VHH binders against Rho GTPase-activating protein gacQ (gacQ). Designs and how they scored, part 8

Target 1, 189 residues: Rho GTPase-activating protein gacQ (gacQ), of Dictyostelium discoideum (Social amoeba) (q54sl6r67to255)
Amino acid sequence: GSLPFLFEEELPTILVQTIDYLQLFGLQTPGIFRENGSLASIQSYRSLYDNDKPVNFPPHEAHVVASLLKAYLRELKVPLCTFEHYDMFIACESIADEKVKVELLKKVIAHLPPFNRKVMKYIFSFLQKVVENSNVNKMTPDALSIVFLPTILRPQANTDLEILQFTVEDSKSTKTLMSSILLNYDEIF

## First folded at step 1 (VHH)

Design u05 (framework vhh_7ubx_2)
Fold by ESMFold2-Fast, scan of step 1:
Structure u05 (fold): chain B 189 residues (1-189), chain A 124 residues (1-124)
Amino acid sequence: as target 1 above (189 residues)
Amino acid sequence: QVQLVESGGGLVQPGGSLRLSCAASGFTFSDYYMTWVRQAPGKGPEWIATITSGGSTMRDDSTKGRFTISRDNAKNTLYLQMTSLKPEDTALYYCARGSDSPEEYWLNYGLDYRGPGTQVTVSS
């Protein structure tokens, strides 16, 4: 038969295009990921992606593009961190020793499906650049824990009310998870 | 008193399947992480898989595609489903209760109680 070869899955077009745009035009935008973009514009871009039509973001749409990225991640059937590993990520938050916490995060992330690890590595590389510009954009690791982490980490639930309840309760205990991953990016990935 | 009792081991042909069980008593089973470990003759213990109280699993990459860990909290029982068995899978398989301390759990598997084990022999 055919000779097998190993290859990595391609990153989703919407992920690459939104992050490429935000690296060029979004890093110095105050409140990036915290402030919402125009709902009409977000819906327009979603429609273009849903119909496989070309998408070109004009300048000065950073809040719209950031909101589109968050919506894409939030609406994945299985969150980026997965349902299977949710308890493991939550357990990492409870660890008092930062070095032990980072080693556990490294192991949990290493056990994610290869594609999820690749996507997570790509996203967190970008989020480090956001944090590097926090003097202008005002987005710290703690701020990203509040506005961004819930798009990639949530428990499996049967109703929207249950999802909301768990998200609110666990967000209070996971406030340092984003900072631990971002500050130790080279060690974890 | 905490007690863990494994069963389901035996002699199996290469390519065969076995399902191991671990019956737990003396503690609230659903509150604890549970782990499967094996020890081959002349070798140290090897971690196979862990399942959290919530049902999340971590598995060693060398067995990930062939072995599946699961639990039935209503029956206080831990399972290991083993498929496509190879001669190198020959070992004593034992279940262990995980520590409530995540720090100890990951540094040393955090194992506070172990069963006596069940022997798996893969041979023609």
Scores: ipSAE 0.000, ipTM 0.103, lowest interface PAE 23.0, mean pLDDT 78

Design u06 (framework vhh_7ubx_2)
Fold by ESMFold2-Fast, scan of step 1:
Structure u06 (fold): chain B 189 residues (1-189), chain A 124 residues (1-124)
Amino acid sequence: as target 1 above (189 residues)
Amino acid sequence: QVQLVESGGGLVQPGGSLRLSCAASGFTFSSYDMTWVRQAPGKGPEWIATIYSGGSTMRDDSTKGRFTISRDNAKNTLYLQMTSLKPEDTALYYCAKDYESSGYWFEDSAYQYRGPGTQVTVSS
C-alpha cells in the first residue's frame, strides 16, 4: 500500500479502525504489539480491507488487531518515517542532550510529507495511551521502540529480508527514540 | 528446536484426493494455532487454512469447499484433506506454526517456522 500525498485526505480506514478498537479493548492486553495474533485472522481481515469489504473486530482479538496494524505499516511501499529521513532519525538516537535531540526530532518530523506527519501524530497519540497502561500491558516506550518502531522506520533495501534484518539490528540503537517522541509529543507535533 | 515436516504430496489426476500431514516437534503442539499455506511456481504464498489451538478453523473462501484442516494433538500432527483437486491446486504445500507478526507480510520471511513443504501436482 501507499499513503496519500495531500494533508486533507482522510486517514486510512484500516488505521482508524484498528486504533479505535485497540483504544477501547486493547490497552489492558499484556504484551500488546509484542505477542502475535493468529495468522489466519490477520489474513482474513487483510483480505476484507484489500477488497474494500466491511470489517468488524470481535471481542478478544487485541493481538490480531495490533498485528494487523503493524503489518499494514510494515507493508507500506515507503515507510511512515520515509527512506529519505531514515539517517536523520537514526542520528537523533546518538544525541546525549535531550533538548538538542528533541529539537532535531521536531525538525525531522516537520520535514516529513504532510500526510505522513498527520498519520504519525495520530499513531503517537494512541501510543501514549498504550504507555499509560504499561503497568498492565507491560509495554514501555523502550519496548515499543523494539517491537513497533521498526514498522515505521526502516532503510531502503533491495529485498524484504534485508529490510527485516536492518530493522531488527537498528531497533537496539534506536531504543530511546520512542520515549523521546512520546514524552515530548506536544512540543514535536 | 521447532521442527515441521510435511508429507503426503504427489501426482494426482484432476478430481482426485490427497491427505497431507505435518509432523511437529520441539514445542507444545496443542497450545498453538497451525496453518497450511501453498506456493505455486512464479506466485507468492497463498494462505489456505488455520486450525486454532481450541479446534475451530478458518479457511480461504476459494478452497474451503474442497479442503479440510484438522489436527491430532496426541500425535502432534496437522492434516489437510484435499478433495476434487484441480490443476490450479498444483503447488508446494507448507505447514506453519503461528508466525511472529514481523515476518508474515514479507514473502521470504513468511515461513520463519515452517517445514520444507510437500509437492502436489495435479495433471492428467
Scores: ipSAE 0.000, ipTM 0.137, lowest interface PAE 15.3, mean pLDDT 78

## First folded at step 4 (VHH)

Design s03 (from h05 with F104S Y111S T112Y; framework vhh_8ghr_2)
Fold by ESMFold2-Fast, scan of step 4:
Structure s03 (fold): chain B 189 residues (1-189), chain A 126 residues (1-126)
Amino acid sequence: as target 1 above (189 residues)
Amino acid sequence: EVQLVESGGGLVQPGGSLRLSCAASGFNIEDSYAIGWVRRAPGKGEELVARIYPYSGSTSYADSVKGRFTISADISKNTAYLQMNSLRVEDTAVYYCARGPDYSYEDSWGSYFDYWGQGTLVTVSS
């Protein structure tokens, strides 16, 4: 008979709604993802999503919505890039040859769970639009490596002290990783 | 100057309760990535017992304390708390309050801080 069909999981509502909002209202916002929105507002929206309540973002809350997206990703039990692939992502930073680096990034991303790959593809498509507007919003790929990458890439550790120590050390080593992924989006995804 | 000052430690009998406080100064706790309580007991090394993300109110706990300890934060007082119930002899340790990476105005990983309180001793004994 026919090949079996597998239904794909839908993207999380919070992910879709935050990114849709930011594409409409956030791309021209100076310091987006770098400057905090109102933390009380972030907490309020977070509570609405946690309680499956409807959420509607006003036009002038780009920093709040960007911070909410970062918070959502940061609080995932397993980071988007996974714990298993952490060392391979860090290793990519050390590769001097851009073509070799991109080929390794393509391979490690291809090995992510299918849903993680789908989410990552969606997020990085959006982040390309952010950097396309960097002359206004001031967010370059290197800036996103500092402020955004840590929300999706962290090591597995026995204690939060170890997580902090690894994050401090490794964040200094991942400065160009975001740039390589964004500039080579069509090759990698 | 970033400071975390713990209080509320002491001697308590097994089955008793204590509430630890962590008063923050030099920064707003709501601007921090996380506030955690880490304990060190003789021979056991460091253990993260509880963590809170003050901006969201989300909490996590070590399996050893889950259901017995509750972490909370009072943004208006710039203070985090650890409510410890049903205390056991093995909970005896020095408890430290710790600040996670700063995700606010200084979202540069080259400038974020690893700050710890002085520690407060909790002794659970008959």
Scores: ipSAE 0.005, ipTM 0.166, lowest interface PAE 10.2, mean pLDDT 78

Design s04 (from h05 with F104T E106D D107S W109G G110Y Y111S T112Y; framework vhh_8ghr_2)
Fold by ESMFold2-Fast, scan of step 4:
Structure s04 (fold): chain B 189 residues (1-189), chain A 126 residues (1-126)
Amino acid sequence: as target 1 above (189 residues)
Amino acid sequence: EVQLVESGGGLVQPGGSLRLSCAASGFNIEDSYAIGWVRRAPGKGEELVARIYPYSGSTSYADSVKGRFTISADISKNTAYLQMNSLRVEDTAVYYCARGPDYTYDSSGYSYFDYWGQGTLVTVSS
């Protein structure tokens, strides 16, 4: 669905548990967020969360847990960056002056609903740690723009073809967006 | 400029084999990019038939082509390949090479692609 309104003052359990796991066990995993985990395992964990059952991730499931986090974000009815602000995020990519780009990104993010800002701040704090370990995990800000950004930033579309057309064209315009946000985290959040 | 250029398409008989090549320029396929092959036939939707992460060698295939198609990458030549064996009339399509990140985790199963080649036609007919 949508982000749970009832938990606006606290982060969703699935978000906290997946990120806590990945910070402990996933940061040194080559291709984290790029390589998919077992679909059966992902669906099994999703079922546990959907039925409010306790979840405890066993060792050596970093790809499954990363895939679960991406699936959770991807399947929100309204993406974390919202449909309303999509064009503004895309426009930020086109700004050549990094200082101007960061100021515009800061303004766009500030205009997100407060809970979306809180979730984004939490996620990007974690993604900075992923990037700090890129010498081992191979996930640079540009790589995260390709494999992670589409889970939180997507256009409003009604058909699979429209989604494919829009993501193909607009993904060309987002390749530096993740790096601008991550490298300027303290200024933006 | 980032470019993907396909070659190797053509006419083959059912049961035949064909190898498609995808030459990349303007980026290194080794550096964190997935390379996928997507096909589109008239009256059918688009289908991601194969994907490789060149840095790790990890591959995946659509159920329709498993056991028949093999995707590979040659890092030194900055080129990806699709070896197509036991070809069927239903494999007739335009085949596109695409640089893409990952599958969506919804039921569509296709990646978000940021660059596409021009496409190459594969016709399986007598």
Scores: ipSAE 0.000, ipTM 0.270, lowest interface PAE 10.8, mean pLDDT 80

Design s05 (from h05 with F104T E106D D107S W109G G110W Y111T T112Y; framework vhh_8ghr_2)
Fold by ESMFold2-Fast, scan of step 4:
Structure s05 (fold): chain B 189 residues (1-189), chain A 126 residues (1-126)
Amino acid sequence: as target 1 above (189 residues)
Amino acid sequence: EVQLVESGGGLVQPGGSLRLSCAASGFNIEDSYAIGWVRRAPGKGEELVARIYPYSGSTSYADSVKGRFTISADISKNTAYLQMNSLRVEDTAVYYCARGPDYTYDSSGWTYFDYWGQGTLVTVSS
């Protein structure tokens, strides 16, 4: 899939429905976004969205719904953070001065396509609520950097081996990006 | 260096029990890693039998073993276990302990295993 090109377009239905569900039912779930839900259930819901069928998530499906959200983001042909801006996001990790780092992050995010900024603002507002419940769900900003950030920030690669190589190296290089963005949400967005 | 070492395999009669151990070194199993048991028998593909997230205690099982097998983790010993009860001839396989990454790059709902033990043979026969 692809994101719309106009800022005024509606947020994707799958994005809104998954996040609405997780805000109501997923915030107290240990390992949300870290633990995978049933593949059969994920594929079933994906099929409903692909065929424009109504989707209603039953109780106790938090891991499935979280996995569906991550799958949707990972399957975007161009990741949410874009291929074009990948190197700049990685460069932000190397900045020791938090104020300078936040200022660069604000600039990079402001330079994203308008619809990508709209989606990112919506997602990160939700992720702040996940982090606010971290004593129960165990998902800190650093944990989200490991399990969630790779769904929206990845380099352009031509082979499965290259994707794996970049993922391993980049997980070491982006440990603090999520915490910097989430802790400075109001300044950045 | 990251290592997973299995033990506890062997020959057992149908209806018997075995406990497999997976000793981890070079990382802490509590720190966000999934630990799984994957088996492979001649003429069959690989089957994920059981998975645990040690930090939460959450477990999942293949339908073929639900109610018979129990996966657990001892954080103090950095070891995962597979308790196998009511064993059947069909459970005969090489059992591998595997670590899932502390991130899920494949966000399709699967946890990919990035490190594997060498396997331990379980034979269920009279």
Scores: ipSAE 0.012, ipTM 0.345, lowest interface PAE 7.9, mean pLDDT 81

Design s06 (from h05 with F104V E106D D107S W109G G110Y Y111E T112L; framework vhh_8ghr_2)
Fold by ESMFold2-Fast, scan of step 4:
Structure s06 (fold): chain B 189 residues (1-189), chain A 126 residues (1-126)
Amino acid sequence: as target 1 above (189 residues)
Amino acid sequence: EVQLVESGGGLVQPGGSLRLSCAASGFNIEDSYAIGWVRRAPGKGEELVARIYPYSGSTSYADSVKGRFTISADISKNTAYLQMNSLRVEDTAVYYCARGPDYVYDSSGYELFDYWGQGTLVTVSS
C-alpha cells in the first residue's frame, strides 16, 4: 500500500477508522501498540480493506485494531517519514539542546510532502491522547519510540528481515524523538 | 550484548512438573515487545508454546499447553519463567527463550523473534 494522491483531501479510511476506534476503546488498554493482536484477525481485516469491503470493529479488539494500524503504516511503500528524510530524523536525536532539536524537527517535518504532514499531524494528535492515559495503558513516549516510531520511520531495506533488524536497532537511536515531538506538538505542527 | 540464558531443563516423569528460567542481560525485559518460549522436538517443527508481555503481564498459550503451562516474568530479576505442569511424553523438546519484536506483516503475516537463547532440553519419560 501507498498514501493517497496529493489531490485527495481526506485521510485514508483505514487510518481514520482504526484511530477513531482506539480513541473510544483503546486509550485505557494496558500495552496498547505493544501487545500484538491475533494475526488471523489482523489479516482478515486487511483483506476487507484491500477489497474495499465494509469494516466494523467489535468491542474488545483494541490490540487487533492497534496492530492493524501499525501493519498498515509499516507496509506503506514509502514510510510516512519518507526514506529521503530518514537520516535527518536520526540526526535530530543527537541534538542536546531541546530548543534546537525542536526547531530542526519542525523544519524536517515541514519538508515532508503535504499529505504526509497531514497524516503525521493526525497520528501524533492521537498519540498525545495515548500518552495522557499512560498511567493506565503504560505507554510512555519512550515506549512509543520503541513500538510505534519504527512503523513510520525506517531506512530503505530489501527484505522484511532487514526492516525488522533496522527497526530494532534504530529504537536505540531514537529514544527521545517521540517525547520531543509529542511535548512540542503545537510548535511543530 | 543481548543475551538470553535458559535453565531448569531435565528429565521428569509423565505427570511431573518443571520450571524453566530465562535470564536476560544487555536489555530490560520490561522494554521488550514480548518474551516467548518456543520448543523444537526431533521430527517436528517449531512451536510457540507461551508468550508474555513483561511490562503488562499479559500472556498467551498454544492450545497444546493451555491450562498446563504458566508463563511469568520478574522485572526486578530481569527473568522470565515457564512453569510446566502435568507433563506428557509429547512435551519432550528443546525449549528456547526468545525476545520478540512487533509483527512484520505481508501477504502471509508473521512474527519474528530477534534474539534467542541457547535452549534447554526437557525430557519426559518413564
Scores: ipSAE 0.013, ipTM 0.385, lowest interface PAE 7.3, mean pLDDT 81

Design s07 (from h05 with F104E E106D D107S W109G G110Y T112P; framework vhh_8ghr_2)
Fold by ESMFold2-Fast, scan of step 4:
Structure s07 (fold): chain B 189 residues (1-189), chain A 126 residues (1-126)
Amino acid sequence: as target 1 above (189 residues)
Amino acid sequence: EVQLVESGGGLVQPGGSLRLSCAASGFNIEDSYAIGWVRRAPGKGEELVARIYPYSGSTSYADSVKGRFTISADISKNTAYLQMNSLRVEDTAVYYCARGPDYEYDSSGYYPFDYWGQGTLVTVSS
């Protein structure tokens, strides 16, 4: 639902359709993005998108639609935040001065490919609405750092052990990134 | 700091019951965490048999255990449980309690859980 503007590149259909649905029906769903929907349903929708078939989400499928969005982002060949900028995002976590941290985050995000910045801006606008409804849905910025951030920010790794090591180590150190980006959305994007 | 301690495993005859407990410390199970029970049988891969989201009470089960196993959580005791009924020889495995953000697990190697207990052996045999 936003008025149309001239875009450099169109947002992916799956991204727009899942977020549009979740803004209307998911914001008051407890555990949105944390609780998985039916794996069979997620796989069915993924198959429809993969085969360019029309997709219409029925009522009361918020967990399935949220899981589908996460799966889509997780399965991108290069994550939304990119592999090459991973270390810079992780480094932002260690910055004690919030103004310096936000300035560095703004610069890192500005150096992402234009389409990645556009997608990230769209997603984080939506995540602000999720957090605004945290009294009902229980999803704080810290919770989103745990369940959502890893779908867009991950290191380049080729083994289960490497992925586990990075997940354990970095999930402890990235929780403030989501808070900093969401709170300073207008300055960063 | 963060730890999960399992108890309740043992030897039981087919058709019997066991209750596994998972005591959490260093974190609150209701805060943005799923608690799951994952089993590994000799020569087999890992299977997520049950999962609970303690803040909502929502649960899910593998098809192999639906109707027989029940997962629950006691927020005040910071403990999760797996009630195992109508046990079969095929349920013989080491059972692990795990905490996690509930990532989708697939062949790409992403793990749904970031901390694991030590495991408890369940043997179903006559």
Scores: ipSAE 0.012, ipTM 0.401, lowest interface PAE 7.8, mean pLDDT 81

Design s08 (from h05 with E106D D107S W109G G110Y; framework vhh_8ghr_2)
Fold by ESMFold2-Fast, scan of step 4:
Structure s08 (fold): chain B 189 residues (1-189), chain A 126 residues (1-126)
Amino acid sequence: as target 1 above (189 residues)
Amino acid sequence: EVQLVESGGGLVQPGGSLRLSCAASGFNIEDSYAIGWVRRAPGKGEELVARIYPYSGSTSYADSVKGRFTISADISKNTAYLQMNSLRVEDTAVYYCARGPDYFYDSSGYYTFDYWGQGTLVTVSS
């Protein structure tokens, strides 16, 4: 899949329906986004969306629905953060001064295609609610960096050095980038 | 139990080809961030030669193998592959299949490959 055209105003149906479900049934689920749902169930729902068939998520399938959301984002031909802006996001991790880092993150996100920015704002608003319930669901910003950030941020092509750099800096960026964006959501978006 | 099992290694002449397989069990490769192939020759450090992101099909390669090696994944078989063409004596190594980052951090606080196969030996010699 791909994100809609520049002129499209509506968020993708799969994004809206999965997040709506997770806000109702997922926020109190221990290990949400950490524990994988049934592959058979995920594939079944993906098939329904691919064929424009109605999708109804029953209660108690939070892990399946969370896995479906991650699969959708990961399958985008161009990741949500884009290949073009990958290096800029990685550079943000290296900024020691939190104020400077937040300002650079704000600038990088502002340079994303308008629809990508709209999707990211919507997703991170939801992830703040997940973190607000971390006492029950156990998902902190650091945990979301590990399991969620890789679905939206990845490099396109690398030299040997860049492959090693990606392995190391992915770990670093995963550790701090998600935390900085979530904690400074109102400043950045 | 999470396991990665490699197969397909062996002895081959320079210029030959081999296909390595990495069979995953106890998890779905589709749900992993990445699957990689890492090699190590005796007395040398580890080198990440190829990585695939199963959901997108995106791949990356070390400069030493670009144009010669191709990584792929078959979601239905829960198996990743490394097609190795135009093999050189320098490609002689034990090849490990590894699962990408998950909820495991090393002592430095950075996540690394969290599961590794036992390795398969590839020997390129006349």
Scores: ipSAE 0.000, ipTM 0.144, lowest interface PAE 12.1, mean pLDDT 78

Design s09 (framework vhh_8ghr_2)
Fold by ESMFold2-Fast, scan of step 4:
Structure s09 (fold): chain B 189 residues (1-189), chain A 125 residues (1-125)
Amino acid sequence: as target 1 above (189 residues)
Amino acid sequence: EVQLVESGGGLVQPGGSLRLSCAASGFNIEDSYAIGWVRRAPGKGEELVARIYPYSGSTSYADSVKGRFTISADISKNTAYLQMNSLRVEDTAVYYCARGPDYTYEDSWGYFDYWGQGTLVTVSS
């Protein structure tokens, strides 16, 4: 799939429905976004969305719904953070001065396509609520940098070797990006 | 420093059983993201055969091994296991224990951040 170009278009139904469910039922779930739900259930729900069938998430499906959200984001042809801005996001990780890091993050995010920025603002508002419940769900900003950030931030790669090189090197170096964005949400968005 | 050390591989006849162990050091398995077993056979691609989230006990398996293999974790020993039953010649492979984030696809071995050295399992008469 692809994101719309126009800022005024509605947020994707799958994004709204998954986040609404997770805010009501997922915030107290240990390992939310870290554990995979049933692959068969995830594929079943994806099929319903792809065929414009109604979707109703039953109780106790938080891991499936979280996995569905991550799969939707991972499968975007251009990641939410875009390929164009990948190097700038990675550069932000290396900045020791938090004020300088936040100013660069604010500028990079401001240069994202308007609809991508709208989606990111919506998602990160939700992720703040996840982190507020980290005493129960165990998902800190650093944990979300490891398990969630790669669904929205990945390099453009043309070979299997390039993909492997980026995952080995960059997974070591993105641990604090989520923390910086979430802590400075009001300054950035 | 994070290390994963596999043991328990060897030669076994078809229909036999083996138990692989993955000893973790430098981190607590209970606090880890996930532990997976990935196998690689000559002339074939990598296959994620089993995954466990040790803090919850949640598990998943490839269709090729479902019902035959069982993944588990012993938090007190900081060790993950793969119990392999009803082994077939096509299960012959090097088996790697790997720590990785949950965002990997079922066949996306490249997203694991630490790997063991591998242990050879040969199923032959």
Scores: ipSAE 0.000, ipTM 0.271, lowest interface PAE 10.5, mean pLDDT 81

Design s10 (framework vhh_8ghr_2)
Fold by ESMFold2-Fast, scan of step 4:
Structure s10 (fold): chain B 189 residues (1-189), chain A 125 residues (1-125)
Amino acid sequence: as target 1 above (189 residues)
Amino acid sequence: EVQLVESGGGLVQPGGSLRLSCAASGFNIEDSYAIGWVRRAPGKGEELVARIYPYSGSTSYADSVKGRFTISADISKNTAYLQMNSLRVEDTAVYYCARGPDYTYESGWSYFDYWGQGTLVTVSS
């Protein structure tokens, strides 16, 4: 099966289980979210979730679980940041005044559907913990802008090639966006 | 300014060896996300032959080169290497060194944000 839209009242099971695992076992893993886990393992876990089968993550699979979380977010029918608000998020990157940029980010995020805001708040709270451990895991806000942000912020396209082309080009232009959101988390959420 | 400069390409006979070097400037290789070697031969698409994550030492290889090629990184020299052994005519290609933020897609494709100019490797008798 396909992944649903984000309009449920409760946080999705796959989101909660992957983040719970990564908070316990992944925060001190070098290259978390940057280094890929086994594609076979990712597809295997993906299949279990798609068929509503129970999932248990063994220890020492942080890269697999991180890759699964990214795949889940990337494959949502509507990305977490939505297609409608894509241009506004991209516009935030071009704002030189950090205070003005943060005010616009707060406004854009406030206009997201309430459930998307709830999910985003949950994810960014977790990403702050990732960044707090960057001395060991090497994942800075800028690194997360490059490897994580494209999973939640992408333009509308109808082929994988189009998504690939837009993701590649736009990630070069949005590298400070994650930093602005994480550093100003309490102001924005 | 980020720059990658390859060296070590040339003409070699089948069964021979070459070592390619990729000198990085404008950034520390240890702080980079991934360094890869991509080759392109006439009539073929691009193939990622080897990748290293310099901060962890983790490596990966294409099936076509496993057991013959070894990728490594020397943090102190800010340089990545590709040791190519038991070279075959089919290894003839332009070899590019690339730095990547390790963009991965559902298709498993990895993207690189900076590329070297390429170095030609010709395996011929």
Scores: ipSAE 0.011, ipTM 0.280, lowest interface PAE 9.4, mean pLDDT 80

Design s11 (framework vhh_8ghr_2)
Fold by ESMFold2-Fast, scan of step 4:
Structure s11 (fold): chain B 189 residues (1-189), chain A 124 residues (1-124)
Amino acid sequence: as target 1 above (189 residues)
Amino acid sequence: EVQLVESGGGLVQPGGSLRLSCAASGFNIEDSYAIGWVRRAPGKGEELVARIYPYSGSTSYADSVKGRFTISADISKNTAYLQMNSLRVEDTAVYYCARGPDYEYDSWGYFDYWGQGTLVTVSS
């Protein structure tokens, strides 16, 4: 089923299958993670995972598979970065000294639940490959901050207006957070 | 200081055409996730009419406007457009330009910046 919690010892099947597909077929796709795939196709694949049915992604569906991965992460009841650590991640963004910022990011990530850290390490390793192909796919760390960070880092909120207010305020600075993590991946993970 | 400013609305007869413009400032449209046109009709509620992904040029449309409306973006002018052809009385609405999130799963309330809106009236 679609996972509202991260209770598995092994990486979730949907995470592994989407990332494996994107590494083979998505790295050269312009606007990967920026463009939305077909909603009907995404819902169809989601239904297959929810009913533990086999999933086989056909060729030329990179945008659908990328959208499915983002939807999966966004729909977790507790985001990958957790609600508890939200303020700590935002505080890291405000640090001007890159070395100090990286040291604090390493500390914050080290204090995440072990499974969340394992998932994050796996995802960010893949995102480095996306950025490595940015000459073709046009996805820079800054672009990934806009389209990907909100799927894993969000505050706890009770209304749509509250979510919008937090998104407007925090999006202005979180752009450099993705760059810091990706550039310093080996130091952090 | 992100701003979206719409223009080009007005009164038009059925079967006529209008071109709406959305001038962006405080950010580069090329770097935005998506630009959408959302309309609010009297008594009908809100509808996402069209969206464009400036990074790739890909577009999508509501079934109600497919084949009649065309969305485009001019990166050099930092402006998005909605070309509306074969206008119908039911296209009467306030049209908003919005920068925002993944429309696949996010509620419409997740849009991070909106224009002021421009009124389009189609009447005979």
Scores: ipSAE 0.006, ipTM 0.302, lowest interface PAE 10.1, mean pLDDT 80

